# VH-VL binders against Endoplasmic reticulum disulfide reductase DNAJC10 (DNAJC10): the designs that were tried, part 24

Target 1, 103 residues: Endoplasmic reticulum disulfide reductase DNAJC10 (DNAJC10), of Homo sapiens (Human) (q8ixb1r130to232)
Amino acid sequence: EIITLERREFDAAVNSGELWFVNFYSPGCSHCHDLAPTWRDFAKEVDGLLRIGAVNCGDDRMLCRMKGVNSYPSLFIFRSGMAPVKYHGDRSKESLVSFAMQH
Key: E = the ipSAE of ESMFold2; O = the ipSAE of OpenDDE; V2 = 0.75 times the mean of E and O plus 0.25 times the DockQ between their complexes.

## First folded at step 16 (VH-VL; framework fv_mogamulizumab)

Design b6 (from b1 with heavy chain T50Y; at its last look DockQ between E and O 0.74; V2 from the best seeds 0.00; counts 0 for: pae E 4.8 > 2)
Fold by ESMFold2, look of step 16:
Structure b6 (fold): chain C 103 residues (1-103), chain A 123 residues (1-123), chain B 112 residues (1-112)
Amino acid sequence: as target 1 above (103 residues)
Amino acid sequence: EVQLVESGGDLVQPGRSLRLSCAASGFTFSYYYMSWVRQAPGKGLEWVAYISGSGGSTYYADSVKGRFTISRDNAKNSLYLQMNSLRVEDTALYYCAREGSDYEYWDDAFDIWGQGTLVTVSS
Amino acid sequence: DVLMTQSPLSLPVTPGEPASISCRSSQSLLHSNGYNYLYWYLQKPGQSPQLLIYLGSNRASGVPDRFSGSGSGTDFTLKISRVEAEDVGVYYCMQALEYPYTFGQGTKVEIK
């Protein structure tokens, strides 16, 4: 339900025509660890409606840098042909669902 | 106390091999990119190689590419540098360095360094 | 490779006075994310290097506020507002925008 995206597959996935909500994280980030259970619950709730991804920036800093990620966690919606939309809301499941449904 | 302790430096002839080790303690080793950085006697700093937290990503300076191999064993909290085909130019104090992070921001800074282990290539 | 050039290479300083070290890169270190991938280290005599400044201007933990980093793009400066005897050593700038990471030649700071 949460698809870990690596450098080789990232662009193909987010340009697939499906809507992606991606969590850019670092294993050393405490806020990332705090988000993890909420992200998991969110992914279950919206499964089949949009694709849920994660990128481990601790393993591929260059991918995250190329995508403009400079802090952790960073949550973005990707749609083919459009600029990524960063999520700036609180990290509750309810707010994540609301944001995803707007897009 | 966060610590990095290098070992394995020696005096060797050109063309020989050495394996350096770095023992990490006081932090979650697998979270961090690790690097080797060297300093020739009386000279400045030169970055040698990095390895990602999982060990899945490595990169080498051109001067050592093909001769050196960086690796890690996260179960043993240890970083390694296998140095083959050593040259006089490889003579240096070799530091193990943690690429630290502000856990909220991307950061490639070397925030923790070991004391270094001396490699001398001469005969 | 990104060439990093420091000046001066030797800097005699009177305690209590300000000091300034310049670092120039052969290409811009400013990433589109808004950060300069420029770092400063101090290597005190007989010691390993220690991080002073990261991402151009941020002080590392435990670094006194008399140290400040400034600049953007290709020109960067480390300033010490009031030099103390413990500030003696070799200062290095480093870029981490692209691999290989590269250091300046070092600036040796000594008390006059």
Scores: ipSAE 0.135, ipTM 0.738, lowest interface PAE 4.8, mean pLDDT 87
Fold by OpenDDE, look of step 16:
Structure b6 (fold): chain C 103 residues (1-103), chain A 123 residues (1-123), chain B 112 residues (1-112)
Amino acid sequence: as target 1 above (103 residues)
Amino acid sequence: EVQLVESGGDLVQPGRSLRLSCAASGFTFSYYYMSWVRQAPGKGLEWVAYISGSGGSTYYADSVKGRFTISRDNAKNSLYLQMNSLRVEDTALYYCAREGSDYEYWDDAFDIWGQGTLVTVSS
Amino acid sequence: DVLMTQSPLSLPVTPGEPASISCRSSQSLLHSNGYNYLYWYLQKPGQSPQLLIYLGSNRASGVPDRFSGSGSGTDFTLKISRVEAEDVGVYYCMQALEYPYTFGQGTKVEIK
């Protein structure tokens, strides 16, 4: 499942010891809309392997800015004790799965 | 066509209240942060307040905090500014402005503006 | 609050000549994400403001390439390579790094 993360629980979640792949999006972003179905399918495929998150920057853009987001959508891998890793690859399910499995 | 249309501006005495409205059309209103920006006659621009798409987050300039309330009705594609305890220095043309989030990089920019509605506070 | 200071406040120009407007901020507008949260607007006579430049150096849709934004940190510049009559109006810089958003005083560009 895709878990919506808000400011109050974001840090606790990504530092929980589990691997997180988080989609920072804006509702008014056309590219975010294009990614949404793929992200849902991706989340289903990797269910139980890692945690899939989403941050609505349209509700809290400062949170997104604080996390280094400068465009939408932005996809980051989070693991406790490690620096976040931004995803720059193709926005296909296969590419997302491949990237996630490398971490 | 993307459009914002303000209304509600009037001449009022200090201490009175006034409610401004902004009607949005041509875009998915609830997806965007909205702001009010005002301009006193012959003066520059001053940001007043913003509200998030869902309405869950608001922020106000210190000059209006505690007196003004920004709100929205997404079902009606409408933005509001409730102005209480009006002061002479609140006299201004009040613009409704969309904070663009449709493009990748400028979700903090005011990309659409209304024509403005004039509020005059005078004794 | 972040103080925005524009100069000059009045800029008479001859058509065909270049123009330059300075905007300084009281603190750096460069975010750790690599972007400067500085915006330029133009308000033509009798009209509402319109976006010209976003994030310091990016032209908004429909903005002619004679307009350019540059700078980083605390010092920014808007340039018009060849001023045209339609460029008359008041130009504002605005920071959106933090709340409250703040504008410069405005620079009135007029034809000599």
Scores: ipSAE 0.426, ipTM 0.861, lowest interface PAE 1.8, mean pLDDT 93
ESMFold2 (binder alone), look of step 16: mean pLDDT 91; pTM 0.935

## First folded at step 19 (VH-VL; framework fv_mogamulizumab)

Design d1 (from a6 with heavy chain D108Y; at its last look DockQ between E and O 0.90; V2 from the best seeds 0.00; counts 0 for: pae E 4.7 > 2)
Fold by ESMFold2, look of step 19:
Structure d1 (fold): chain C 103 residues (1-103), chain A 123 residues (1-123), chain B 112 residues (1-112)
Amino acid sequence: as target 1 above (103 residues)
Amino acid sequence: EVQLVESGGDLVQPGRSLRLSCAASGFTFSYYYMSWVRQAPGKGLEWVATISGSGGSTYYADSVKGRFTISRDNAKNSLYLQMNSLRVEDTALYYCAREGYDYEYFDYAFDIWGQGTLVTVSS
Amino acid sequence: DVLMTQSPLSLPVTPGEPASISCRSSQSLLHSNGYNYLYWYLQKPGQSPQLLIYLGSNRASGVPDRFSGSGSGTDFTLKISRVEAEDVGVYYCMQALEYPYTFGQGTKVEIK
């Protein structure tokens, strides 16, 4: 499932020891709307393999700035003890799965 | 036409309350952070409070924290400021302002302002 | 809180001549995402503020080319290459890097 992360639990979640792939989005962004179906399909395909998160930057713009988000959507892999890794590929499910499996 | 119209300013005594309103039109109100910014007569601009598009996050200047409450009703395209325990130093023209952005979230800060509503706090 | 300091506070100008306004912040406004969260507003007499420059150097829609913003970190400048009579008013810089958002004291630009 896609877990919405708010400021109070974000750091605890991404530092939990689990692998997180997080979608930072804005409700007013058309590219974010275009991604939504693919993100849901991706989350189903990797269910049980890694944690899938989302951050609504329309509710906490400052959290998104602090995490280095400068455009929407921004997709990041988080692992405890490692720097976050931004996804720069196309937004197909196949490319998202491939990227996730590299990590 | 994008427009913000404030109302509810009045002359009141210290310790009293007022509720300001801001009617928004010409844009998708729920997409935008909204703010109140005030200007005392003959003085500069002071940020007062900000609320997120959904209303889930609010932020306040220290000078008003605990006394003022920002809120919004997205179904009515309306922003509010509940002002309790008013002080003489709260006397100002209160502006409603939109925190603008575009496609890739280029932050324009306050890109649209209303004309303001005057709050005077005195005996 | 980030203190914003403008200079000069009063700027008499002659139409056709250049003008320059300085804004200094007590902390860097340059975020690790590459943006300077510094904004310039003009409040013409009897009007609401209007956005001139966003993110340090970008002109807002409809703002004439004679306005330019420059600087980074803690030192920012607004320049008017050729002042026109309609440019009179109070200019404010503002930071929006972090809450509380803070404004400079304002620079009053007036003819003569």
Scores: ipSAE 0.204, ipTM 0.772, lowest interface PAE 4.7, mean pLDDT 88
Fold by OpenDDE, look of step 19:
Structure d1 (fold): chain C 103 residues (1-103), chain A 123 residues (1-123), chain B 112 residues (1-112)
Amino acid sequence: as target 1 above (103 residues)
Amino acid sequence: EVQLVESGGDLVQPGRSLRLSCAASGFTFSYYYMSWVRQAPGKGLEWVATISGSGGSTYYADSVKGRFTISRDNAKNSLYLQMNSLRVEDTALYYCAREGYDYEYFDYAFDIWGQGTLVTVSS
Amino acid sequence: DVLMTQSPLSLPVTPGEPASISCRSSQSLLHSNGYNYLYWYLQKPGQSPQLLIYLGSNRASGVPDRFSGSGSGTDFTLKISRVEAEDVGVYYCMQALEYPYTFGQGTKVEIK
C-alpha cells in the first residue's frame, strides 16, 4: 500500500512508468503527524490506481534535499520523464484524491 | 532542559580502542540526527561522524572511516562512538552534538552541544 | 570536500565597535531548495561551541540581535553591530550542504 522509499530504490521506483504520489515527512514534524492518518486513508482509497510512497527525511534528509524538499510534509507526484509536481492543496483525503486523479 | 553529556574519554596508546558515550535528555532523541565533533588541543573544530535518527544512515569523515563507528541506542537515549586503531592525531576533545531542526524544515545543524570528553592518544 | 575559508583569523575589537567576519566556500552552499547551508558558531573561552546563525541568516534562539548573518552562494558574512565583552571567543563557519561537514579555520575575536 504505502511504500517506504529509500535512496537506492527511489529513482528506479519513480521512473518505473507508474504514477507515484510521495509523502516526504520527518518523524518530529507535527504537521506530518497530522497528515499521517489522512495519507493512510488516501492510500487505501487509491490503491491500484497509482503508487503511494513515503520518504522518511529523518532517516535520509539528503535524499529529501536532493528532491527539492524544503518543508515537511512535502507531497510530490512523480511520473517517468516528467518533472515532479508538488502538491499545494488542502491536506484532506478528498483533495488528495482529486489531485492524484488529475495526473 | 535539553542536555548532552559525553563520557568515556581516556588516555590510551596508539592502536588501542576506546568507546565514547553521550547521554541525551530533555528531547525526543530518536527524532534527531546526532553527531560527533572533535577539537584537537588549541585547534579548530572537525566533524567526525553523523547518524540519522533511526540509525539507518551513518556518515564519517575520511580521517576516521574504517576505524570509528557511530551508533545509537534510542531506548537509552544514548549516542556512541567506537574508536578503533586510535592514532595520535585522534587526540581531541570529542563533543556530542544534536542536529536540530524546526517542525517545518529549518535545519539548525548543531544546536545543542555537550561539554566534551577528552581523548588522548599517546605512546 | 567543500573548503571553508574564514577571514580574518584574528580580530581585535574595541568594545562598542562593529565586527565583521567573512566566510567563503569553495562551492555554492545554496541548495535548489532555496536554503544556504551555512552555519555560524561561537566558542567562548573554556566553553563548548554554541550555534549563532543557521541557514546563513537566521539567528538561533537566544542570540542577541546585534549578531547577523548574510550572504548567499559562496560568500557569507557574520556581523556584530556592537561588540561586547561577552562576544569574545572563536567564531566558526560551517557548511552542512554535503558530507563531510567542514568548518572554517575559526576567527578569534578579542577585546583590544
Scores: ipSAE 0.717, ipTM 0.921, lowest interface PAE 0.8, mean pLDDT 94
ESMFold2 (binder alone), look of step 19: mean pLDDT 93; pTM 0.948

Design d2 (from a6 with heavy chain D108E; at its last look DockQ between E and O 0.83; V2 from the best seeds 0.00; counts 0 for: pae E 3.6 > 2)
Fold by ESMFold2, look of step 19:
Structure d2 (fold): chain C 103 residues (1-103), chain A 123 residues (1-123), chain B 112 residues (1-112)
Amino acid sequence: as target 1 above (103 residues)
Amino acid sequence: EVQLVESGGDLVQPGRSLRLSCAASGFTFSYYYMSWVRQAPGKGLEWVATISGSGGSTYYADSVKGRFTISRDNAKNSLYLQMNSLRVEDTALYYCAREGYDYEYFDEAFDIWGQGTLVTVSS
Amino acid sequence: DVLMTQSPLSLPVTPGEPASISCRSSQSLLHSNGYNYLYWYLQKPGQSPQLLIYLGSNRASGVPDRFSGSGSGTDFTLKISRVEAEDVGVYYCMQALEYPYTFGQGTKVEIK
């Protein structure tokens, strides 16, 4: 459901032609811990509609910096040929679903 | 409460090896990037190496690449620096440092430091 | 490598007066994500370094309000609004924009 993306496969995955919604998180971040159950439930609800990813910035913070992450958690939509779109809404499942369907 | 305690510094001859340890307590060790920073006598600070929380990413200063290896054992809350082919220029007080996280921000600040362990490389 | 240059290298101070330390980097520390990857540390005599300022201008926990960081890009300043005797030691700036992470050469702050 949730695919952990590392540096080696990140660009290939998000440029695959599929829509990706990616959670950039850190294991030490309390807001990231608060989001985790909602992110998992969201991933189950949209399974098969778009790809759900996660990047552990506590393991590779330079990857996250290179992708424009400036706070934790950061949630982005990626699609090949388009600029990444940062999610700025509340972190409810309903809002995440609404945002994903908009794209 | 949060503490880092280095050990393993010694007086050694050039070309020999030495292993430094840093015992961590009072925090979830695996969450944090850890670093070694050194200070030659009477000199400033020099970054040596950094390791990610899982140990999956490591980075080294050019002066130590190929000779030093940073590692960690998260089950033992311990950080290590294996120092091979030691040179006189490696003589320094070696600090273990934790890289902190801000609540909603990246930071790469060394927010917790140990007391240091002295390595002297001399003929 | 990003070269970090501090000025002055020695700073005699009188308690109660302001003090200012400059740090200049050989390239901009402002990342496209909006942050300046510039940090300030104090090493008091006989002690380990301690963090004062992170990301250019944010005070670390427990650091007195008299310390402030400012600047962006290549030019950064640490200010002490009213120096106290306990503020003596060596102040270092550090960049963490890219590896290798590099420190300035230090500014020794002493009571006149």
Scores: ipSAE 0.341, ipTM 0.818, lowest interface PAE 3.6, mean pLDDT 89
Fold by OpenDDE, look of step 19:
Structure d2 (fold): chain C 103 residues (1-103), chain A 123 residues (1-123), chain B 112 residues (1-112)
Amino acid sequence: as target 1 above (103 residues)
Amino acid sequence: EVQLVESGGDLVQPGRSLRLSCAASGFTFSYYYMSWVRQAPGKGLEWVATISGSGGSTYYADSVKGRFTISRDNAKNSLYLQMNSLRVEDTALYYCAREGYDYEYFDEAFDIWGQGTLVTVSS
Amino acid sequence: DVLMTQSPLSLPVTPGEPASISCRSSQSLLHSNGYNYLYWYLQKPGQSPQLLIYLGSNRASGVPDRFSGSGSGTDFTLKISRVEAEDVGVYYCMQALEYPYTFGQGTKVEIK
């Protein structure tokens, strides 16, 4: 369900033609820990509708920086041929689903 | 108390190998990128290598690529620098440094430094 | 590599007077995420370097407010409003925008 994306596969994944919603997180980030269970539940709910990804910025912060991440967690929608869209809404499952379904 | 303590510095001949260690305490070691920064006697600071918290990513200065290996053991709260094929120009005080981490805002500043360990390469 | 150029390299200062150190990068350190990846360090005599300023303009914890960092893009400045004896040392700017991390040459601040 949640696909961990690394540098080697990130661009290919998000440019595959599928819609991706990606969580950029850091292991030491308390807010990331708070979001984690919600993200898992969200991923289950939208399974098959879009691709759910996660990037561990603690493993490759430059990847995260390249993607414009400057805080954790950062949630972005990726669609091939389009600029990424950052999510700024509530970090509730309902809000995440609503946002995802709009794209 | 947050602390970094380097060890392993020695006097060696060119071509030899040496392994530096850095013992970390007072913080969650695995959450931080760690780096080695060196300073030749009477000279400025030179970045040597960086390793991610998990150890999955490593970065090296061109001057040490292929010769130095940065690694870590998070279970032992330890950072290492394996130095092979040492050259005279590798002579320096080697600092272990923590790259500061804001758990919400990623920061790469070297916010904690050890006292350094001296590596002297001389024939 | 990003070249970091500091000026001056030597800065004698009278206690109580202000000091200013320039740091110029060969390319912009302003990332699209809005941050300038420029840091300032002080290495006091016989000591390890210590962080003064991070991300261009933020004082590190415990750093007196007489220190300030400013600038964006390729031109940065570290200012000391009133130099004290304890401020003697070598100041370094460093970019962490990209690898390799690169330091300026250092600016030696001394009391006249």
Scores: ipSAE 0.776, ipTM 0.931, lowest interface PAE 0.7, mean pLDDT 95
ESMFold2 (binder alone), look of step 19: mean pLDDT 93; pTM 0.949

Design d3 (from a6 with light chain Y37W; at its last look DockQ between E and O 0.81; V2 from the best seeds 0.00; counts 0 for: pae E 4.9 > 2)
Fold by OpenDDE, look of step 19:
Structure d3 (fold): chain C 103 residues (1-103), chain A 123 residues (1-123), chain B 112 residues (1-112)
Amino acid sequence: as target 1 above (103 residues)
Amino acid sequence: EVQLVESGGDLVQPGRSLRLSCAASGFTFSYYYMSWVRQAPGKGLEWVATISGSGGSTYYADSVKGRFTISRDNAKNSLYLQMNSLRVEDTALYYCAREGYDYEYFDDAFDIWGQGTLVTVSS
Amino acid sequence: DVLMTQSPLSLPVTPGEPASISCRSSQSLLHSNGYNWLYWYLQKPGQSPQLLIYLGSNRASGVPDRFSGSGSGTDFTLKISRVEAEDVGVYYCMQALEYPYTFGQGTKVEIK
């Protein structure tokens, strides 16, 4: 369901032609911990509809920085050939699903 | 209390090896990038190496690449610096430093420093 | 490597007077994420360095408001509005935009 993306496979994944919704998080981030269960539930709900990813910025913060992350958690939609879209909405499952389905 | 305590500094001859340790306490060690920063006597600060919280990523200054290895044991809240093929120019006070400040926004500042451990490389 | 250049390298100051330290980087430290990855540290005599300013303009916890960081891109400035005796030490700027992290040469602030 949730695919952990590392530097070596990130670009290939998000440019694969599939729609990706990626959570950039840091282990020490309290808000990331708050989001984690919601993200898991969200991933289950949209399984098969789009790809759900996670990037541990605690493992490779430069990857996160390269992707424009400036806060945790940061949620981005990736689609091949398009600029990433950052999610700014409520961090509820319903809002996440709604946003994902719009893309 | 958040604290970092370095140890392992010694006087050694060129070509020898030395292993520095840094004991961390007062915070969740595995959540933070950790770094070594050194300062030669009477000189400025020089970044040496950085390791990610999980240890999955390491970064080194060119001056120590191939000779120094940064590692960590999160179970022991310890950071290490294995120094091989030591050179006279490696002589310095070696600081252990925590990288972090606000996990919600950034974690790149050296916000906690140890007292340093002195490494002297001399013939 | 990003070269960090501080000026002056020595700064004698009369207590109560303002102080200003310049830090210039060989390339822009302004990232596309909107942050300037520039930090200021103070190393007081006989002590370990301590964080003063993060991301160019933010005071670290416990840092008096007489300290301020400003600038963007390649030119940064640390200012002390009124220097106190306890402000004596060596000030370093550091970029953390990319590896290797690089420090300025340091600016030694002393009381005249």
Scores: ipSAE 0.746, ipTM 0.926, lowest interface PAE 0.8, mean pLDDT 95
Fold by ESMFold2, look of step 19:
Structure d3 (fold): chain C 103 residues (1-103), chain A 123 residues (1-123), chain B 112 residues (1-112)
Amino acid sequence: as target 1 above (103 residues)
Amino acid sequence: EVQLVESGGDLVQPGRSLRLSCAASGFTFSYYYMSWVRQAPGKGLEWVATISGSGGSTYYADSVKGRFTISRDNAKNSLYLQMNSLRVEDTALYYCAREGYDYEYFDDAFDIWGQGTLVTVSS
Amino acid sequence: DVLMTQSPLSLPVTPGEPASISCRSSQSLLHSNGYNWLYWYLQKPGQSPQLLIYLGSNRASGVPDRFSGSGSGTDFTLKISRVEAEDVGVYYCMQALEYPYTFGQGTKVEIK
């Protein structure tokens, strides 16, 4: 399931010891709209293997600023004790799964 | 054409209330953070309040917190500022402003401004 | 609150000459994402403000390349390489790192 992460819960979630893959998006972003179905399918495929999050930067732009997000969509893996890892690949489900499994 | 048009400015006495409106056109209103920025006569710019695209988050300058309420009606493409307990120092031209948006990266600039509506608070 | 201080507050110019406006913030505007949350606006006489520069150094759409923004952290500069008559007005810097968003006092650029 895709967990919508808001300001108060974000740090606790990504520092919980679980592996998180988070989609920072904006409602006005066409590439974000294009990604949404793939992100949902990806979340189903990896359910139970890692936690899948989403942050709506159109409703909480300040959270996105605080986390260093500077473009949409931005896809990051968070692992407690390590710097976040940004995904730079194409936005296919296969590439997302491959990246997630490397981490 | 992208346009913001403010209305509702008036001459009122201290302690009274006033409601400002801003009509938006030419863009998808619900996608954008919207703000009120004011300018006292002959003075500089002062940010007043900001509201998120859905209306779920609001932010206020300390000078107006508790007295002013920003709101929006996305079905009507309209932004509002309810101003209660008005003071002489609230006298200003009030601008409606759109926070800029880019689908590839953040942009927090006030990229579109209305013409302003004048609020005068005096005895 | 982040205090924004502009210098000079008044800047008389001759058309064709360069102009430079300084803006200093009371704390760093350089965010962890590498951007400076610093913006420049021009308010021409009798008009609403218009955006010139966003994120410290990026020109807004339609802004001529004679305008440039530079600086980082707490010290920022707007330069006009060759002032034209249409450039008169009041220039404001603004920070959007955190609420409340705050503006400098303004720099009035006018023809000598």
Scores: ipSAE 0.153, ipTM 0.757, lowest interface PAE 4.9, mean pLDDT 87
ESMFold2 (binder alone), look of step 19: mean pLDDT 92; pTM 0.945

